# Designs tried in a protein design chat: VHH binders against Probable endonuclease 4 (nfo). Part 3

Target 1, 285 residues: Probable endonuclease 4 (nfo), of Persephonella marina (c0qri1)
Amino acid sequence: MVKIGAHVSSSKSLDLVFDRGREIGADTIQFFLSSPRSWHWKERSDEEKELFIQKRRETGISPVIAHSSYLFNLASSDPVLRKKSINGVIRELKLCEELKIDYYVIHAGKSKGLKESEAVKNIIDSVKEIFSKVKLKHTFFLYETLAGQKGEIGKTTDELAQLMEPFKKENTGVCVDTCHIYSAGYKINDEEGFYSYRSELSKKIGLENVKVIHCNDSKTPFNSKRDRHEHIGEGSIGYKGFEFFLNDEYFRRLPFILETPKTADWDIKNMERLRRLIRTAPVAQ

## First folded at step 11 (VHH; from d49 with Y33W)

Design j01
Fold by ESMFold2, look of step 11:
Structure j01 (fold): chain B 285 residues (1-285), chain A 123 residues (1-123)
Amino acid sequence: as target 1 above (285 residues)
Amino acid sequence: DVQLVESGGGLVQPGGSLRLSCVASGFTFSDHWMGWVRQAPGKGLEWVSDISSGGSTGYADSVKGRFAISRDNAKNTLYLQMNRLKPEDTAVYYCAKEPYYDSSGYLEYFDYAGQGTQVTVSS
């Protein structure tokens, strides 16, 4: 029942993400649509797009998630960077719609010396421009929770609520990264802390607007404001934090995506660790 | 159409050297990151090295100090000088356009790769 998967390589051809997901036993997958360090876009042929759709159907892997390029900064006061970022998001969202990708996950932006209120305003203005040029019929645009490094916007539920407020009638929502929120000061590996965070999400954002869980342990301590992913159970969060999410009445319905270090067969091991934390329902007679 | 054509592979004794070439066409070569990735028998793709449009280089730990990547933008050609070759270097080597990898060396993305050139380091 619980959909567990990982970020996989989209090298060469997009349809290969389904083969790579199957190789590791993933129920759900995430990948990049373009290089996360280049402004150049690769035009995709009709044949590649058709093969992508075919393999999604054949494998049954779902939901399908795209992650935005790391180059994009929708908050930027540099007009060249901001325009390139807006255009990049527009291109990626149009491809998402063409491929019927379920979720598009983005880091909202970095202030880079701006006051946070100005950065939030810039992001909102950028997203208004994006939605004036792209109509989302299938894909949801998701702001990802961030750790709070170097002016990141999206580290608190208050910031996410502000970012979402003008777009309540659009296909928008939130992706929660367990490492990021733990580093941002949400003590999710403690029962009180987990339920306090859950209540805060419900009150300020609406729990139904959380669509994806990035399921990552943390190499750094609680409240570190650092983004350092670790293998499940080997970081500072430990198994307890993931157990809370995996067995929650709402969160267990969401896709859980690993973005942990990829050496050897660790995706397989981490998925196995997560699956062992799921409490089984009583067996029907 | 984008084309990447690798050459220069072959059979080499341990401790030997080879120089790989990749001739690129169908895009503005000088504007792009280029790199080498390899696939050993029975294994997945492994990042080896990359070079930016401006000439900045990166290397996987397993090849650092032994391999040297370079580019000639006038000839649209990417090179890999491989020295002190080891049996572990045996693989098909691919020229890749716009490679991207994480801190562990996992190859998360590339646009295109060529057909590859076989490098075999004999026991």
Scores: ipSAE 0.691, ipTM 0.870, lowest interface PAE 1.5, mean pLDDT 93
Fold by ESMFold2, fold request of step 12:
Structure j01 (fold): chain B 285 residues (1-285), chain A 123 residues (1-123)
Amino acid sequence: as target 1 above (285 residues)
Amino acid sequence: DVQLVESGGGLVQPGGSLRLSCVASGFTFSDHWMGWVRQAPGKGLEWVSDISSGGSTGYADSVKGRFAISRDNAKNTLYLQMNRLKPEDTAVYYCAKEPYYDSSGYLEYFDYAGQGTQVTVSS
């Protein structure tokens, strides 16, 4: 069965993400561990952590994904900002391990005036420090593909390959966001373009290292270098691009997480749109 | 413990005004984003307004131009001035610590919310 879900609210208490996932009929969920725009961290009680684990078991919602704070910049040349970012990631990953969260998704960093090669080196050094202080036994650390807005590192498969290379023996991987790669110049809504991208992923980073699909249409045209999510089928990607992912022999096994606009019941509508694109004749294994 | 205590709700005629207050304790109020969220009968929780530690403000489209958020860091108090009230503003209003919302206004996160204060706009 293809696992389809959405980013849900983690307001108040983390365990409520499972209730909110159930309310929308999600197979899999993503959420923030703390406010993504604040450096302040909310300490979680042992009771809250225990309830989280209990509800994960009771609901069967899986995989479970956390998204990092947007404030973190592992590329930063500002030592204060970089250290705060490293400490923030360490703190979030430690909680992920405590809660047995399957995937931690992060935007690797922004150059902010640095050469891309220097930004990549800084990210690698930051992640080395993170892994020296956190041992990932259950959680995978995932670099998210990015749209290529000013200074973003992670917009191309080559950049992701560079970021992953030193960490092949660690629990690392990639989250592919359909809107981001489309905006970055990968024409995934075209058959030739989709299979070209798939081949590129396979050859440069290994297809098995792709662990999560962020399933978002795009408000902006192909190659715009803009990150503006849209409802499934209503953006520039259209249904065809999602159909390719949902029916691919590998990608169909991954969690598909909607990060589309969420007013009213749109998560329910978008999940239904995705489910209707799944072909129902898979080979049994 | 974090506490957020709202007050100032009540019954008001359409076109009227109310001022909500939220007294905060148990954390360094001046360091945090604060905001107002509301829940109308039969609806989910809806973001209304927020204000940064530095005083930058944001508003939901439905209240922009009619509501004004402010804070008094010396008194650990958050305010919401509500003008030109409409029946659709009827809701329980909550003070929230560290709210975060997506591009659609969906409330993706908050640390804590208070018990709320009822606002009813009716003739």
Scores: ipSAE 0.685, ipTM 0.867, lowest interface PAE 1.5, mean pLDDT 92
Fold by OpenDDE, look of step 11:
Structure j01 (fold): chain B 285 residues (1-285), chain A 123 residues (1-123)
Amino acid sequence: as target 1 above (285 residues)
Amino acid sequence: DVQLVESGGGLVQPGGSLRLSCVASGFTFSDHWMGWVRQAPGKGLEWVSDISSGGSTGYADSVKGRFAISRDNAKNTLYLQMNRLKPEDTAVYYCAKEPYYDSSGYLEYFDYAGQGTQVTVSS
């Protein structure tokens, strides 16, 4: 069964993410562990953690995905920011392990004046430090594909391959965001483009290392280098772009997470739209 | 322990005004984003307004131009001036520490919230 879900609020208490997931009929969920625009860290009580584990069991929602703070920049040339980012990731990952969260999704960073090669090096060094202090047994550390905004690292499969290369023995992988890769210049909304990208992933990253699909349409045109999510079928990607992923032999096994605008009942509607695109028989490659 | 205590709610007629207050303790108030969220009957939590440490403010579209958020760091107090109140503003209003909302106004996160204060707008 293809698992469809959405990013949900983690307001008030982390355990409530399962209630909110159930309310919209999600098979899988994503949420923030802390404020994505604050460096503040909230320590979670044992009771909250226990409820989290209990509700996960009761609801059967799986897998469970945490998204990193947007403040983190593992590429930063600012040693203060970089260290803060590293420490932030460490705290979040430790909580993920404790709660047995399956995937941790992160934007690797931005060069912000650095050469891309230097930014990549900084990210790698940052991740080395992170893994020296956090041993991932359950949680996978996932680089998210990025749209290609100024300075972003992870906008190409080559960049991701470079980031992943030193950590083949670690729980690492990739989260593919459909809006981001489309904006970055991968034409996934036609058959040729989709299979081209799939092939590229296979060759450079390994399909088995793709663990999560962020399923978002795009408000902006192809190759815009902008990150603007749209409801499924309402953007420039269109239904075909999602249909290819949902019916692919490999990708259909992954969780699909909506990060579309949270208005009205669009989460339910978008999930329904995605589910309608699923065929009984997958496309073999 | 973090404490947030709201006050100032009540019953008002449409077009009326209320001023909410929130007194914070247990953390360095001046270093944090603060905000107001509300929950109407039968609805989920909704972001209303927030204010940064530096005083930058944001408002939900539904309250923009009618509500004004402010803070007094010396008093560890957050305020919400609510003018031209409408029946649809009826809700329990909560003071929230480190709220975050997405581009659509969806409340994705906050650290802590108070017990809330009831605001009822009715003829």
Scores: ipSAE 0.613, ipTM 0.842, lowest interface PAE 0.8, mean pLDDT 95
Fold by ESMFold2, fold request of step 12:
Structure j01 (fold): chain B 285 residues (1-285), chain A 123 residues (1-123)
Amino acid sequence: as target 1 above (285 residues)
Amino acid sequence: DVQLVESGGGLVQPGGSLRLSCVASGFTFSDHWMGWVRQAPGKGLEWVSDISSGGSTGYADSVKGRFAISRDNAKNTLYLQMNRLKPEDTAVYYCAKEPYYDSSGYLEYFDYAGQGTQVTVSS
């Protein structure tokens, strides 16, 4: 039915993400391929990669999602940072392909003093360079919707449509984060607002290009332009917003990944909260 | 090969102190974030403290003001000075290369960790 999971630790060895997903009862998982705050890269042995593939098969956890480093800024006007970011994405995507990771989720970039139109152009140029050096056979490259904190590109469906336009023949798509779009001004916790947003997605980027839902409540109010994740039902979105996504004919088919605060057993609690919102058909007689 | 060897654990009474050490080899120690993580009985891994290559430090709320992380890049050694120890500090303490944690202190990533050193705080 509906695939619900969480961002899990990829500490020590990548194959352990499957053990950690099982420990919390996740149907699907997301993780970092490298430290999201360091430019240093840990080379992975053939043994680790083989074990990753084995445990994916054994656990049946799917889809499998990688999140990019937070250091990458494909919009950067600093040529050193931009080149490091491009090379970092290439390196991460090559590993994704080797491990047959289904989705690679990235924050496209921040303008950091550039006009938004120039930041968009820089991101497109960066992604063109990335795809000139990496051929995606399995993995989809997904732009994540963002809250619109100072300079973030990917706040609106119009921005995402611009970013995707040159890559319609490539394995590309979108990851929708519920907290981010709520903070960006999409009122997804009421019926009119949810269906209006769904219609915008369908019209401007194509609903089929949405591949992953980041399922997070918000500590901050509607349209705050701030990214502060909260436990399901305890934030400003509330249960109703998640109920709309979880029971939509298209979105219910996508993986739902929790990125909520994770100490103690909160991933287990939040997954239970989401599962209670799923409407099921009566048991057949 | 990357190696991290922790030492300095032991049994102490509440209010006591311990100093942990971690000797690193197999990488350029001075270029990396280093940190301490711990696992209490029956619990998952918890971030304790970290220190950047440039010496910037961070601490979990539960240990702020009681613990002090430091590094000696010439000796490839990471330290954790633990003061005013409490029973809830009882855990195996690990030295970690390139740790990363979320806003709640959940450990989302590290490259490597050592075998750990046991710290037990009891009356």
Scores: ipSAE 0.644, ipTM 0.852, lowest interface PAE 1.8, mean pLDDT 92

Design j01
Fold by OpenDDE, fold request of step 12:
Structure j01 (fold): chain B 285 residues (1-285), chain A 123 residues (1-123)
Amino acid sequence: as target 1 above (285 residues)
Amino acid sequence: DVQLVESGGGLVQPGGSLRLSCVASGFTFSDHWMGWVRQAPGKGLEWVSDISSGGSTGYADSVKGRFAISRDNAKNTLYLQMNRLKPEDTAVYYCAKEPYYDSSGYLEYFDYAGQGTQVTVSS
């Protein structure tokens, strides 16, 4: 079945993400392990960790996704920032493994004045160091597609292919964000554009390496290079862009995570909107 | 162990004022984002205000111009001055360590919170 969920609050205690997921009727959930705007780390108690595992079992919510801190930049030319980022990722991944979180989603980084090739190299080197210190047995490390804001690495399939190449034997993959790829210039809101992008992913990355779909509409127009999420059907992508993913024979097997504005009961509304787009049979391609 | 103890809540009439306090212990207070969140009856937790270690402040649209957050690092204390209170401000108010909220102001994270203090605005 198609798994649909949302980013939920992880305030106070991580086990509560399952309660909050259940409240909105989520099949799958995403959350932060710590504040995404702070370098401080909260150590979790054994009791909290045990309760996390227990509640997951009880609720059946799956898969479970963690989103990395926004402070991390694995491409940074600043050795202090880069090292802090690496160490931050290591801490988060270790906790993911301990909690048996399925996917860890990260924005790889920004060049911040570097050449693209240099930024890519820095990210690869950072990830090599990370994997030298963290052995992923359960959790997958996922690069998120980016909108193409200034300096972002991961805004093209080619960039992602380069990042993926050295780690084919590791638990790595890609998280596709519909708003981001649309903003980056992939015209997924029409049929030709969707299948073109799908073909490109298949050829350069491999579809099997796409593990999560961030399902967000866009407040800004096509190819804006901006990252502004909108409610499903309220933005410039429109329902068709999501319908293509939800009914694709491969993508429909993945978790769809809403990162849309969370005012009122919009998570419930957006999930319902997505569910209405699902057909009884998948479309082969 | 981290502890946050809120006080200052009470019953006030619309248009009235309250001043909340939060005393922190168990961590270096001055190094962290601190904030206030609240939970009204039948609703989820919502972000109200925050203040950085450097003193930069933020406010939810619903309280902007009426509430003022401040901190005294020497006393490990966070404050919330609430003026021109409205019935819709009725909630349990919590002091929160390292709060984070999305672009719409939805609370997505905090490390710790106290037991809260009840604020009731009613005629």
Scores: ipSAE 0.902, ipTM 0.951, lowest interface PAE 0.5, mean pLDDT 96
Fold by OpenDDE, fold request of step 12:
Structure j01 (fold): chain B 285 residues (1-285), chain A 123 residues (1-123)
Amino acid sequence: as target 1 above (285 residues)
Amino acid sequence: DVQLVESGGGLVQPGGSLRLSCVASGFTFSDHWMGWVRQAPGKGLEWVSDISSGGSTGYADSVKGRFAISRDNAKNTLYLQMNRLKPEDTAVYYCAKEPYYDSSGYLEYFDYAGQGTQVTVSS
């Protein structure tokens, strides 16, 4: 069965993410481990960690996904920022591993004036350092596809392939964000475009390395290079774009995470909208 | 250990005003985003306002133009001036350390919150 969930609040205590997930009827959840706009780190108590593990077991919510801080830039030419980013990722990954969080999703970085090749190299070097200090046994480190905003690395499958290459023996993979790839210029809202992208992923990344789908519509038009999420069916992607993923023989096995605006009961509505798009039989390719 | 102690709540008529205070301890107050969140009866936690270490402020659409957040770093105190109060502002108000909200204003994170102070707006 297709697992559908949403990014939920992790306010106050991490174990509460499961309560909040249950509240909206989520099969899977994503959350922040700390404030994504602060460099400060909150140490979690053993009691909180144990309660987290307990509630996960009790609720059956799975997989569990953490999203990295937005401050991190593994490509930065600023050694201070880069080091802070590396250390931040290390802390988050260690907590993920301790809590047996399944996936850690990160925006790899921005070139900030560097050549793309230099930015890619910096990211690779950063990740090498990270993995020299953190051994992932359970958690997977996932590069998120990006929309193609100024300097973003991970906006193309080629970039992701380069980032992935040195770490094939590590727990690494890709998180595909439907809004981001659509904004980046992959025409997933029609059948030809979807299968073209799927083929490209298969060839350059390997489908088996795609672990999570961020399921977001787009407020902006195709190939806008902007990152603006919209409710499912309310944006320029439309229902078909999501239907293709939900009914694909491989993608339907993955968790679908909503990062759509969270006012009122929209998470519930969006999950329902996605569920209505699921067919009993998958489309084989 | 981190402590946040809210005060200043009470019962007021619609259109009235209240000023909330939060005294922080156990961390370097001046280095952190601080904010106010609230929980109305039968509802979840809602972001109300926040202020950066540098003094940059944000407000939920529902309170913009009526509420004003401020901080006194020397006193480790956070304030919320609430004017033109409405019945829908009735809630327990919490001081929150390192709050974060999404583009829609949905509260996605905070580190710690105090015990809260009750604000009731009723005729």
Scores: ipSAE 0.899, ipTM 0.950, lowest interface PAE 0.5, mean pLDDT 96

## First folded at step 15 (VHH)

Design n01
Fold by OpenDDE, look of step 17:
Structure n01 (fold): chain B 285 residues (1-285), chain A 124 residues (1-124)
Amino acid sequence: as target 1 above (285 residues)
Amino acid sequence: DVQLVESGGGLVQPGGSLRLSCVASGFTFSDHWMGWVRQAPGKGLEWVSDISSGGSTGYADSVKGRFAISRDNAKNTLYLQMNRLKPEDTAVYYCAKEPYYNPEYGYLEYFDYAGQGTQVTVSS
C-alpha cells in the first residue's frame, strides 16, 4: 500500500507530531526536530522521548522522517558556519537514532561564491566528519534534490552521485522532491520525461537509494530554478506528474510526503487527491 | 522551569489599541527568538509575530502595519503593541518561546513553549 503523509508541526513537543498526523489521516509524517531558525538545541526529556516512541507504536504511523534545519550549510566556506552546521547535523542525527527515526532529509548546501567543485568537496568533507561522530544504524541520511536556486548543490543527479560516492557503505540515500526536480529541469509531468528521469536515477544513483518522495506541485513554471511549492494539481506540474510516481512499481513503495502550504484542510485534500491517482496495479518497467 | 506569563489583554472597540506583555523566566531570554501566536474561536493556532535575539522582526500579513513586537532583554519581557484592532483580531494571545513561521508552507512550524495566554476581544 502506498503511504501518504505530510510535514507536520513539531510545536510544543515532538510526540505531538503523531497526534497531528492522525488528525489528517497520514500514513507517514515529516517534521523538524527543532526550530529551523535557531542554533539553540533543545534537549528533549526522557519523558518526551518515551511518549514519542509510545505514540508511534499506538498510531502505526510509518515511516517517520525528520527534516534538517534550514540553517545548515555543509558547503560553507565560512569555517564557523560550516562547523556549526556539522555539529548541528550530528546532534539531529543522534536524536534520530535515539528515537529510531527512519529518515533524515537534508539540503546539502550552497556554494555561495565557491566553485561548484569546491562546494561539493566541502560537503563531502563535512559528511565524513559527521559520520566519524555518528554511526547510523537505523536512520538513513538522505540528500534532497534541489530546485537549482543560486549556489544549491544537489540540483542534478550528477551532483548527488558525487556526494554519495564516498559513503556507499553508510546509511545514505536520496529524497526526491517533485517540485525541486521539476524546477531544476526534469520534465516529470510527461511520460517521457518521467521515465527519462527514472532511468537517470537508476543509472547514476540507484533506485534502491531513493527512500522518500516529497510530493509537491510547483507554483513556478518548468525549469524555473525556484523552490515554490503548490497544492497537488494546482501548480504547473499537474496530476500526471504525481500519478507517474504513485503508480511506479518502485516509487509506490516509498513514503510520499506533502510539503504544501498548510491552510484550512489542504493536507487532507492533497492526500485525497494523491490517493485518487493510485491504481490497483503498478506500472511495470 | 520555563514560564511565560502574558498580560495586557482585554475588551476593546474596533480601532482601539492594546499592549500585551510577556514576562519570561526559567531560561536565558536574550538568547532566544520570542513571539506571539493567537487562537481565535474555532480556529487553530496562528502565528502573529516574532523577534530574534538581535531584534529582527516578522509579522503575519494580517497584522502588518498595525502590530509592533519588541523586547526588553534586561527585563525578560516581550511586548506586542496592537493598534487599529479589528474584530478579526479577537483571540487568545500566547507568548511563545522560539516560534517559527514557515513562510513556504504558511503555518506555525515550531515553538518550544507558550504561556497560558491572554484574551483579546475586539467588539463594538
Scores: ipSAE 0.007, ipTM 0.297, lowest interface PAE 9.1, mean pLDDT 93
Fold by ESMFold2, look of step 15:
Structure n01 (fold): chain B 285 residues (1-285), chain A 124 residues (1-124)
Amino acid sequence: as target 1 above (285 residues)
Amino acid sequence: DVQLVESGGGLVQPGGSLRLSCVASGFTFSDHWMGWVRQAPGKGLEWVSDISSGGSTGYADSVKGRFAISRDNAKNTLYLQMNRLKPEDTAVYYCAKEPYYNPEYGYLEYFDYAGQGTQVTVSS
């Protein structure tokens, strides 16, 4: 019913993400297509791609999500960095299409000394160039909500609405990270705060354009503007915030991806904690 | 075609030392992060150490002060000097291309390739 999973290692060969997802009991998975700290790209053989497709079918794990490299900055005023970032995204999206990966999640960019309006304009121009080179037939390009650390673009629904406006006809959308929006000032562990945020998403983005939930607790307090993920129920959000998302008529249909610390069996524990928050109807006798 | 060939493993007593080598071919070695990962019996793959193209190093807490990673770009060779070995260091050690250990998650999230590995056994 509710699809719960985690970010898993894509080390060695992409098909192994399905083995790793199955090992932790994941319904859905996320992973990197390339090293998130390197500009170098590993070419994938046809055999690896075929094995990826085979294991996707065999395990039934779905949806399948790729996360972009953290090096990319589509807002950059440095023309070398910006061009490398655009080319990197094009390369990753083309692979997503080949593998029929459902969602590609990206951090839109950082202003890095630019006015935020200029950074937004640069991101839009970069994405226009990307879509001039890649036609998405299966994959959705998703901007991730961000915590509001220095220079991040995508911390508010207004910013995301601006980024999406030129691309209404393309496969675009939003990934909501619970830790990020909580740190950015959305009080999602409070019923009023949750429904206020939900209403804001609906009005400014269109609720149907939210495609993925990153479900992470927060090591830091509400409105901290800090991006520090914590295990479910052990952070400042607590169980209530996750319970609201998991039982919402729309959000419960979306994949929930954990990006929490991975020591010991914490992916298994966190998924179990999330599953226990899902309400079921009483059994009729 | 990327090849990573590890050597230098063996049986040593606790407190002993070993020096691992990894000869790389099929790519421009000097452009890449390189590292060592290990797998103990019945365990998952564990990040041990890495070194950037520019020589910056990182180490797992369990090996800091005992292990030293280095590279010789002219020889396309990665090294791991392992001192004061403990039984807990027993594992197959793999040379890895472009490893990424995420310190926030405590997790080896990615690598491109790994070699066939070399066995290190620390036992009396």
Scores: ipSAE 0.688, ipTM 0.876, lowest interface PAE 1.6, mean pLDDT 93

